VH-VL binders against Probable Brix domain-containing ribosomal biogenesis protein. Designs and how they scored, part 28

Target 1, 157 residues: Probable Brix domain-containing ribosomal biogenesis protein, of Methanosarcina barkeri (q467k0)
Amino acid sequence: MLVTSSRKPSARTRTLCKLLSRFIAGRCMTRGKMGMQELLEFAEGGPLIVIGEYHGNPGELSFYDEAGELLFSLRFTDWYSKELDSYWFSGIEPKLAGQGEIAEAFKVFFHFQRVENDKIDQLPPSSTLIVVGENDIDFMGSGKSLFKLNLRGFKKY
Below, E stands for the ipSAE of ESMFold2; O stands for the ipSAE of OpenDDE; V2 stands for 0.75 times the mean of E and O plus 0.25 times the DockQ between their complexes.

## First folded at step 15 (VH-VL; framework fv_iratumumab)

Design v1 (from u1 with heavy chain E101Q; at its last look DockQ between E and O 0.83; V2 from the best seeds 0.00; counts 0 for: pae E 2.3 > 2)
Fold by ESMFold2, look of step 15:
Structure v1 (fold): chain C 157 residues (1-157), chain A 117 residues (1-117), chain B 107 residues (1-107)
Amino acid sequence: as target 1 above (157 residues)
Amino acid sequence: QVQLQQWGAGLLKPSETLSLTCAVYGGSFSDYYWSWIRQPPGKGLEWIGDIDHSGDTEYNPSLKSRVTISVDTSKNQFSLKLNSVTAADTAVYYCARLNYQGYFDPWGQGSLVTVSS
Amino acid sequence: DIQMTQSPTSLSASVGDRVTITCRASQDIDSYLAWYQQKPEKAPKSLIYAASSLESGVPSRFSGSGSGTDFTLTISSLQPEDFATYYCQQYYSYPLTFGQGTRLEIK
């Protein structure tokens, strides 16, 4: 799976690209002048996530299938914990928790193992987890929030 | 704890190429962008550019024609080359991590580069 | 390029004083501003990010405020270890740029 951005990203967008790609066990690439066809080739048959900007800030994720068709998008504001600065990613896919349209879209898109909210505390201490809530998506590692996307919109195509 | 150690360049003559290397310890090299920043003696700070493990770079336009940042991922190292130096390039040069918030932390110990006039 | 201008360029103060340092951006940078402290012959150390958020381990006597183009760093009740040079830095857009610095000296 490939995570990239719009062209000429800010430093914050470049770092979110790396962060998200590492969390989902995917790859990150700066887009440069690539069109969609080139991006799909770099994705090597996998799906694609594109980070969009609003006024120089990362603010949108667009989810494309392996054929380059836009499936859904999220609008957000971001938040990062200081826990990230010392966190070491294992490269193991996260588990998925939560309910609702976004959780279902994530399940279909990522195919991550789903876990019930009341069983999260039974996960190994080193587990990584994406928790889809009503107002945010919480990216957790070792029982702590590492970063969040505070939701501002969701659109299916 | 992430730690940066840098070495290279000391006294240069005009027109030579400045070359510095920074090694990253105690953290994941592939998870961050890595930067070079310089500070002329008694003056302020100037960002030079950054790079990641895959070689993806961004440069300060003021230096772009003379600067090359490169990476050796097998050694967790990145390097700065600055061509055609003059006395104006005399500075302490720092390597630093571009953290996930988007600013610099931590920094290397600094390397004084002096270009004779 | 976004120019960052600090004021004053230097100031003198006594232990226990309150000090305010300002930083002005040449365009709106939202809150993407960091403050650094630098002591002689040492690398800068981050103090504040996102204009107002303290780094871990930074004493609560340090505070930051502002958004858009005008930002302040305030140090209440100064301590002996606070005498240093302070820099602001924007991380809104490339190239990343710093203010020219403010030297805080003992009176």
Scores: ipSAE 0.597, ipTM 0.861, lowest interface PAE 2.3, mean pLDDT 90
Fold by OpenDDE, look of step 15:
Structure v1 (fold): chain C 157 residues (1-157), chain A 117 residues (1-117), chain B 107 residues (1-107)
Amino acid sequence: as target 1 above (157 residues)
Amino acid sequence: QVQLQQWGAGLLKPSETLSLTCAVYGGSFSDYYWSWIRQPPGKGLEWIGDIDHSGDTEYNPSLKSRVTISVDTSKNQFSLKLNSVTAADTAVYYCARLNYQGYFDPWGQGSLVTVSS
Amino acid sequence: DIQMTQSPTSLSASVGDRVTITCRASQDIDSYLAWYQQKPEKAPKSLIYAASSLESGVPSRFSGSGSGTDFTLTISSLQPEDFATYYCQQYYSYPLTFGQGTRLEIK
């Protein structure tokens, strides 16, 4: 899984690229002058997430399949917890919880193990989890919110 | 918990190359971008550039032609080289972490570099 | 490049005073602004981020406001340990830039 940015990303966009890629046990790279074909080559046949900018900073995630086809996109505002300062990523893929169109899209795209909402509290403390809510996506580690994407829009193509 | 320790300060002559190193302790080196910032005596702060563990760099255009930032992931260290120094490069040089919020925290203790003929 | 202009360059105040420092960006930077405090021979310390969010451990007498191009750092009641130089910094776009600084001295 490759996460990349806009062509000339802000510091926050570039940092989110790193954070998101680490969370999902993927790779991160700044896009630079690379076109879609070059990105797909760099992704080595895997899918692609592109972080777009809104008002010059992170504001959109676009999800592309292995062929470079746009599958769906999210508009968001980002939030980060101070828990990130002391958090250590294990490199293990997160689990996925939540209901709705976005959760289903994530299931199809990531192939992460699904967890029912009523079983979240049974997960080991070291687990990472993506919780898709009605208004936000919560990226959790060690039982705490590490960062969130407050949803502003969802488009399926 | 994250701490930065830097070294390599000293006295340089014009045209020489500045070389500083910053070591990261108590945190994940691979999860952040790491920056160099300088401050001439009695003046403000100037961002020089940053780098991550993969070698992805961004430089201040005002210094790009003379600056090289590198990493040693085996040591959790990153370094600054500034070529062809002049008196204008006399400053305290800081290493710092660029956190996820987008600002610098924490900072190294600073290294005074003086360029004098 | 985005230029950050602070005002004033220096000011004198007394303990207990309300102090206001302003920072103006040459273009709209939304709320992507940080404030730092620097004491002599020390590295800068972060005070405010996202224009108005207080850094952990920073006294509540510090506050930040503004968005777009005009920003303000306020110390509601100045304490002896607050005499220092303050800097604003934008992280809206590269290159990252700082204001020229505001030196806060004791009257």
Scores: ipSAE 0.804, ipTM 0.928, lowest interface PAE 0.6, mean pLDDT 95
ESMFold2 (binder alone), look of step 15: mean pLDDT 93; pTM 0.947

Design v2 (from u1 with heavy chain E101Y; at its last look DockQ between E and O 0.87; V2 from the best seeds 0.00; counts 0 for: pae E 2.4 > 2)
Fold by ESMFold2, look of step 15:
Structure v2 (fold): chain C 157 residues (1-157), chain A 117 residues (1-117), chain B 107 residues (1-107)
Amino acid sequence: as target 1 above (157 residues)
Amino acid sequence: QVQLQQWGAGLLKPSETLSLTCAVYGGSFSDYYWSWIRQPPGKGLEWIGDIDHSGDTEYNPSLKSRVTISVDTSKNQFSLKLNSVTAADTAVYYCARLNYYGYFDPWGQGSLVTVSS
Amino acid sequence: DIQMTQSPTSLSASVGDRVTITCRASQDIDSYLAWYQQKPEKAPKSLIYAASSLESGVPSRFSGSGSGTDFTLTISSLQPEDFATYYCQQYYSYPLTFGQGTRLEIK
């Protein structure tokens, strides 16, 4: 799975690309002037996430299938915890929790193991977890929020 | 708890190559971009460039023709080389982490580089 | 390139004074502005990010405000340890740029 950005990304967009790719056990790359066909070739048959900017901010994730079709997008503002300062990513893909259309889209797109909210306490202490809530998507490690995407919109194509 | 320690350079003659190294402790090297910033005497701070563990770089256009930033991921280190130095390159050089918000925290202690005139 | 202009360049004040330092960007940078404190022969220390958010461990007498092009750092009751040089820095776009600094001196 490949995470990249719009062309000419800000520092914030570059760092989110790296952070997200680490969390989902994927790859991150600098886009340059590549079009969609070149990106799909670098993805080597895997799916693609593109981080878009809104007024110079990272503010949109666009999710493409392996054929380059845009499946859905979400708009957000970002938040980062100081817990990231000392966090070590394991390279193991996260589990997915939460309900609703974004959670279903994530399930189909990522194929991460889905866990029920009442079973989260049964996970190993070092587990990583994407929790799709009503107002945000919470990226958790070691039982604490690492970063969040505060939701501003969702669109299916 | 993430800490940056830097070393290298010192007193140089014109036309020599400036070389500095920064080591990262207490944090994940591969999860961040790492930066060099300098501060000439009597002047403010100037961003030189940044790099990540894979070699993905951005350089200040004002220095791009003379600067190389590189990494040694096995040692959690990154380095600055500035070729063909002149007295104008005299400064304190800092390494720093580019954090997830996009600004610098923490900073190394600094290395004074003096180029004789 | 985005130019960051600080005002004043130098300022004298007494312990207990309220101090304000301004920073102006040459274009709209939203709130992507940080403030640093630097003491002689030391590395800068981050004080404020996102124009108004205080870093952990920074005393509450420090505050920041502003959005767009005009930003202010305020120290509500100056303490002896606050005499330093202060820099603003934009992180809206590359190249990352700093203000020229404001030296705060004890009167």
Scores: ipSAE 0.538, ipTM 0.837, lowest interface PAE 2.4, mean pLDDT 89
Fold by OpenDDE, look of step 15:
Structure v2 (fold): chain C 157 residues (1-157), chain A 117 residues (1-117), chain B 107 residues (1-107)
Amino acid sequence: as target 1 above (157 residues)
Amino acid sequence: QVQLQQWGAGLLKPSETLSLTCAVYGGSFSDYYWSWIRQPPGKGLEWIGDIDHSGDTEYNPSLKSRVTISVDTSKNQFSLKLNSVTAADTAVYYCARLNYYGYFDPWGQGSLVTVSS
Amino acid sequence: DIQMTQSPTSLSASVGDRVTITCRASQDIDSYLAWYQQKPEKAPKSLIYAASSLESGVPSRFSGSGSGTDFTLTISSLQPEDFATYYCQQYYSYPLTFGQGTRLEIK
């Protein structure tokens, strides 16, 4: 899958694009002047995540299917852990934990392996995990929070 | 733990091309954008541009026409070229990591480049 | 481009003093501001990010405040090792820009 940005992204948007794509074992590109059709072509038939900006910085994730149809979007504020400085991405897809509409949307969109909350502690230490909470989405690696998206809104189309 | 080591400092004549290289140690090269920043003697800091492992670049418009930043992913290195230098390009040049928060950390040790006829 | 203007350009103070440095952005940059400390012949060192978040290992006597266009770096009680030049930097939008610097000298 492809993660991209707004047409003229901020530095933080670019870095989030890189981070998110690495975490989900996808690809990242800055959008530039590319339209949706060009993005879909670049995505090579895979799904597309667009990082939109709020107040000039990353604040929205829009999830598109392979046909370019908007499926759902998230409003958020981002947080990053200093654990990222020493973290090495393995390129393996993360697992997915959590409940609710967002968790279900992620399940359908990403097709990541689902993990029950009571079994999270049984995962290998090298595992990456997306934990969908009530108020945030936690992106975990090696049992630690690497970065989070504090939820501000969710829209399903 | 991430450390940057840079080299290529020297004396240039006007119209020559500045060339510097920065090597990244102790961290993931592919996970970050990497920047060049310069500082004329006794003056402030000026951001030159940045690049990631895929070659995605952003340049300061004030220097864009003369600047090229490139990467060598096999060596975890990125380089700066500045064409047609003048005395105004005399500065200490720093490489730095642009972290996920959006600021620079860590920095290289700096390279003094002097342009003199 | 977003211009960052620091005040003052230079400042003399004594050990133990409370020091305040201001940075003003030419437009609203929310809290996307960092502060750096630079000592002679050394690379800048990050102190504050996100306008008010203290970098790891930085003494608690350093603090940052502000949002929008006006920002402040404060040293509550100046120590001998704090005499240096300080820079603010916005990362709201490209091109990334720095303030002109504030030189903090010993009185």
Scores: ipSAE 0.733, ipTM 0.913, lowest interface PAE 0.7, mean pLDDT 95
ESMFold2 (binder alone), look of step 15: mean pLDDT 93; pTM 0.946

Design v3 (from u1 with heavy chain N99H; at its last look DockQ between E and O 0.91; V2 from the best seeds 0.00; counts 0 for: pae E 2.3 > 2)
Fold by ESMFold2, look of step 15:
Structure v3 (fold): chain C 157 residues (1-157), chain A 117 residues (1-117), chain B 107 residues (1-107)
Amino acid sequence: as target 1 above (157 residues)
Amino acid sequence: QVQLQQWGAGLLKPSETLSLTCAVYGGSFSDYYWSWIRQPPGKGLEWIGDIDHSGDTEYNPSLKSRVTISVDTSKNQFSLKLNSVTAADTAVYYCARLHYEGYFDPWGQGSLVTVSS
Amino acid sequence: DIQMTQSPTSLSASVGDRVTITCRASQDIDSYLAWYQQKPEKAPKSLIYAASSLESGVPSRFSGSGSGTDFTLTISSLQPEDFATYYCQQYYSYPLTFGQGTRLEIK
């Protein structure tokens, strides 16, 4: 799974690309001047996430299948916890929690193991989670929020 | 707790190459971009560029023709080379972590580089 | 490139004073603005990020405000340890740029 960005990304966009790729056990790459076809070649047949900018900084995720078809997009504002400053990414794929159309889209796109909301407290301390809420998506590690995408919109194609 | 330790450079003659190295401790080297910033004596701060573990760089356009930032991922280190120095390159040089927000924290201890006139 | 201009360039004040330092960006940078404190012979220390968010361990007498092009760092009651040079820095776009600094001297 490949995470990249719009062309000429800001520093925040580059760091979100790296952060997201590390959390989902994927790859991050600098887009440069590549078009969609070149990105698909670098994805080597895998799916693709593109971070788009709004007013020069990250504000959209676009989710493409292996053929380069846009499946859905999220608009958001980002938030980062101070817990990230010392966090160690384990390389283990996260589990997925939450309900609703975004959670279903994530299930289909990522294929991560789904965890029921009432069982989240029972997870081992080494667990990583993507928790899809009504108003945000919470990326959690070791029982703590690491970063969030505060939702501003969702569109299916 | 992430810590940065830097070394290298010192007194240089004009036209020589400035060379500094920064080592990263207590954090994940692969999870961040790492930066060089300089401060001429009595002056403000100038961002030079950044790099990640894979060698992905951004450079300040004002310095891009003379600067190379490199990484040695096996040692969790990154380095600065600045070619063809002049007295105008005299500064304290800092390494720093590029925070996810886009600002710098933490910083290395700084290295004074003096280019004779 | 986004130019950051600080005012004043230097300032003298007494312990207990309220101090304000301003930073103006040459274009709209939203709230992507940090403030640093630098004491002599030391690396800069992050105080404020996102224009108004206080870093851990920074005393509550420090605050930041503003958005767009005009930003302010305020020290509500100046202490002797606040003698330093203060820099703003934008992280809206590359190249990342700093203000020229404001030297705060305590009388």
Scores: ipSAE 0.607, ipTM 0.868, lowest interface PAE 2.3, mean pLDDT 90
Fold by OpenDDE, look of step 15:
Structure v3 (fold): chain C 157 residues (1-157), chain A 117 residues (1-117), chain B 107 residues (1-107)
Amino acid sequence: as target 1 above (157 residues)
Amino acid sequence: QVQLQQWGAGLLKPSETLSLTCAVYGGSFSDYYWSWIRQPPGKGLEWIGDIDHSGDTEYNPSLKSRVTISVDTSKNQFSLKLNSVTAADTAVYYCARLHYEGYFDPWGQGSLVTVSS
Amino acid sequence: DIQMTQSPTSLSASVGDRVTITCRASQDIDSYLAWYQQKPEKAPKSLIYAASSLESGVPSRFSGSGSGTDFTLTISSLQPEDFATYYCQQYYSYPLTFGQGTRLEIK
């Protein structure tokens, strides 16, 4: 899975691209002048996440399938925990928890193992988890929030 | 916990190539962009460029034609080369981590590079 | 490029004083601004990010405010260890740029 950016991303957009790709055990690439076809080629047949900018910084995630079709998008504001400074990504795919349209969209897109909310506490401490809430998406590691996307919008195509 | 140690400081003559290296300790090298910043004596700070473990770079346009930043992922190191130096390139050069929030932290200890005839 | 202009370039103050340093961006940079403290022969130290968020370990007498083009760093009660040079830095867009610095000296 490939995570990429806008054509001329800000520093924060580039960094989020890296962080998100590491979290989901994917790859990141700064888009540059690449069009969608070039991105799909670079993705080597896998799906694509594009980080769009709002007010010059990260603000949108667009999810594309292998054919380059836009499936859904999220508007958000980002938040980062200081826990990230000492966190080591294992390279293992995260699990997915939560309910609702976004959780279902993520399930279909990522194919991550689903975890029920009441079983989150039973996960190994080393586990990573995406928790889709009503107002935010929480990216957790070692039982702590590493970063969050505060939801501002969701659009399904 | 992340610490940066840099080396390669020295005296250069005009037209020579500046070469500095920064080593990263106590953190994940692959999770961040890493930057070079310089400060001429008695002056402000100038961002030179940054790089990640994959070699993705961004350079200051004012220096782009002369600057090359590279990584050695096997050593958790990244380096700066600045070609065709002049007296104007005399400065303390810092390596630093580009934090997720967009600021620089932590910083290396700095390396004084003096260009003189 | 986005130019960052600090004011004043230098100022003298006494321990206990309230000190204010301003930084102006040549264009709207939202809140993507950081403040640094630098002491002689030392690397800069991060104080504030996102215009108003205090870095861990930084004393609460430091605060940042502003958005858009005008930003302010405030030291509510100056301490002896606060005499240093302060820099603002924008990370709204590349290239990343710094203000020219404000030297805070003992009166």
Scores: ipSAE 0.873, ipTM 0.944, lowest interface PAE 0.5, mean pLDDT 95
ESMFold2 (binder alone), look of step 15: mean pLDDT 93; pTM 0.947

Design v4 (from u1 with heavy chain S28T; at its last look DockQ between E and O 0.88; V2 from the best seeds 0.81)
Fold by ESMFold2, look of step 15:
Structure v4 (fold): chain C 157 residues (1-157), chain A 117 residues (1-117), chain B 107 residues (1-107)
Amino acid sequence: as target 1 above (157 residues)
Amino acid sequence: QVQLQQWGAGLLKPSETLSLTCAVYGGTFSDYYWSWIRQPPGKGLEWIGDIDHSGDTEYNPSLKSRVTISVDTSKNQFSLKLNSVTAADTAVYYCARLNYEGYFDPWGQGSLVTVSS
Amino acid sequence: DIQMTQSPTSLSASVGDRVTITCRASQDIDSYLAWYQQKPEKAPKSLIYAASSLESGVPSRFSGSGSGTDFTLTISSLQPEDFATYYCQQYYSYPLTFGQGTRLEIK
């Protein structure tokens, strides 16, 4: 799975691309002047996430299938925990929890193992988890929030 | 916690190449961008550029023609080269981490580079 | 480039005084502004990010405010250890740019 951005990204967009790709055990690629078809070649048949900017900073994720069709997008504001300063990414795919339309879109897009909401506290200490809530998407490691996307919109295509 | 240690440079003559190295300890080198910032004596700060573990760089346009930032991921190190220096390049040079919020924390200890006139 | 202009360039104040330092951006930078403290012969230390959020371990006498183009750093009761130069920095867009600095002297 490939994560990239708009062309000429801000510093915050570049760092979110790197962070998100590390969390989902994917790759981050600098967009440069690449078009969609070139990005799909770099994705090697895998799906693609593009980070879009709002007022020059990250504010949208666009989710494309392997053929380059836009499946859905999320609008958000970002939040980063100080826990990230010392966090060690394992390279293991996260587990997925949550209910609702966005959780179902993530289920279809990501092939991550699902976890019941009431069993989250039973996960091993080293576990990584994406928790899709009503108002945010919480990216958790070692039982702590590492970063969040506070939801501002969802669009299905 | 992430710590930065820097070395190199010192006294240079005009037209020489400035060379500094920064080592990163206590953190995952590949998870961040790493920056160089300089400060002429008694003056303000100027961002020079940044780099990540893959060699993805961004440079201040004012210096881009003379600057090269490099990375040695096997050593968790990144380096600054500034070509064709003049007395105007005399400054304390800092390495720093570009954090996920987009500002600098932590900073290296600084290296004074003096270019004779 | 986004230019950051600080005022005043230098300031003398007494222990216990309330001190304000302003920073003006040449364009709207939302709240993507950091404040740094730098003591002589030392690297800058981050004080405030996102215009108003205090870094861990920064005394509560420091506060930041503003959005858009006008920003303020306030020290509510000046202490002897607050003698330093203060810089603002925008991180809205490349190139990342700093204010010219405000040198704070304790009388």
Scores: ipSAE 0.694, ipTM 0.889, lowest interface PAE 1.6, mean pLDDT 90
Fold by OpenDDE, look of step 15:
Structure v4 (fold): chain C 157 residues (1-157), chain A 117 residues (1-117), chain B 107 residues (1-107)
Amino acid sequence: as target 1 above (157 residues)
Amino acid sequence: QVQLQQWGAGLLKPSETLSLTCAVYGGTFSDYYWSWIRQPPGKGLEWIGDIDHSGDTEYNPSLKSRVTISVDTSKNQFSLKLNSVTAADTAVYYCARLNYEGYFDPWGQGSLVTVSS
Amino acid sequence: DIQMTQSPTSLSASVGDRVTITCRASQDIDSYLAWYQQKPEKAPKSLIYAASSLESGVPSRFSGSGSGTDFTLTISSLQPEDFATYYCQQYYSYPLTFGQGTRLEIK
């Protein structure tokens, strides 16, 4: 899975691209002048996540399938924990928890193992987890929030 | 926990090439962008450029034509080359981590580079 | 490029004083601003990020405020160890830029 950016990303956008790709055990690449076809080629047949900018910084995630079709998008504001400074990514795919349209969209897009909310506390401490809440998406590692996307909008195409 | 150690400081003559290296310890090299910043004596700070483990770079337009930042992932090191130096390039050069929030932390100890005839 | 202008360039103050340093951006940068403290022959140390968030380990007498184009660093009660040069830095867009610095000297 490939995560990419806008054509001229800010530092924060570039960094989020790296962070998100690491979290989901994917790859990241700054878009540069590449068009969608070039991105799809670079993705080597896999799906694509594009980080769009709002006010010059990360603010949108667009999810594309292997054919380059836009499936859904999220508007958000980002938050980062200081826990990231000491966190080591294992390269293992995260699990997915939560309910609702976004959780279902993530399930279909990522194919991550689903975890029920009442079983989150039973996960190994080394586990990574995406928790889709009503107002935010929490990206957790070692039982702690590493970063969050505060939801501002969701659009399904 | 992350620490940066840099070396390559020295005296250069005009037209020579500046070369500095920064080593990263105690952290995940592949998870961040790594930057060079310089400070002329008695003056402010100027961002030079950054790079990640994949070689993705961004340069200050004011220096882009003369600057090359490279990475050695096998050593967790990244380097700065500045061509055709002049007296104006005399400065303390810092390596630093560009963290996820977008500011620099931590910093290397700095390397004084003096350009003189 | 986004230009960052600090005010004043230098100031003298006494221990216990309230000190205010201003940073102005040439365009709207939202809250993507950091403040640094630099002592002689040392690398800069981060104090504030996101315009108003205090870095871990930084004394609570330091605070940051502002958004858009005008930002302020405040030291509520100056301590002897606070005499240094302070810099603002925007990370709204490339190239990353710093203010020219504010030298805080002992009166």
Scores: ipSAE 0.865, ipTM 0.940, lowest interface PAE 0.6, mean pLDDT 95
ESMFold2 (binder alone), look of step 15: mean pLDDT 93; pTM 0.946

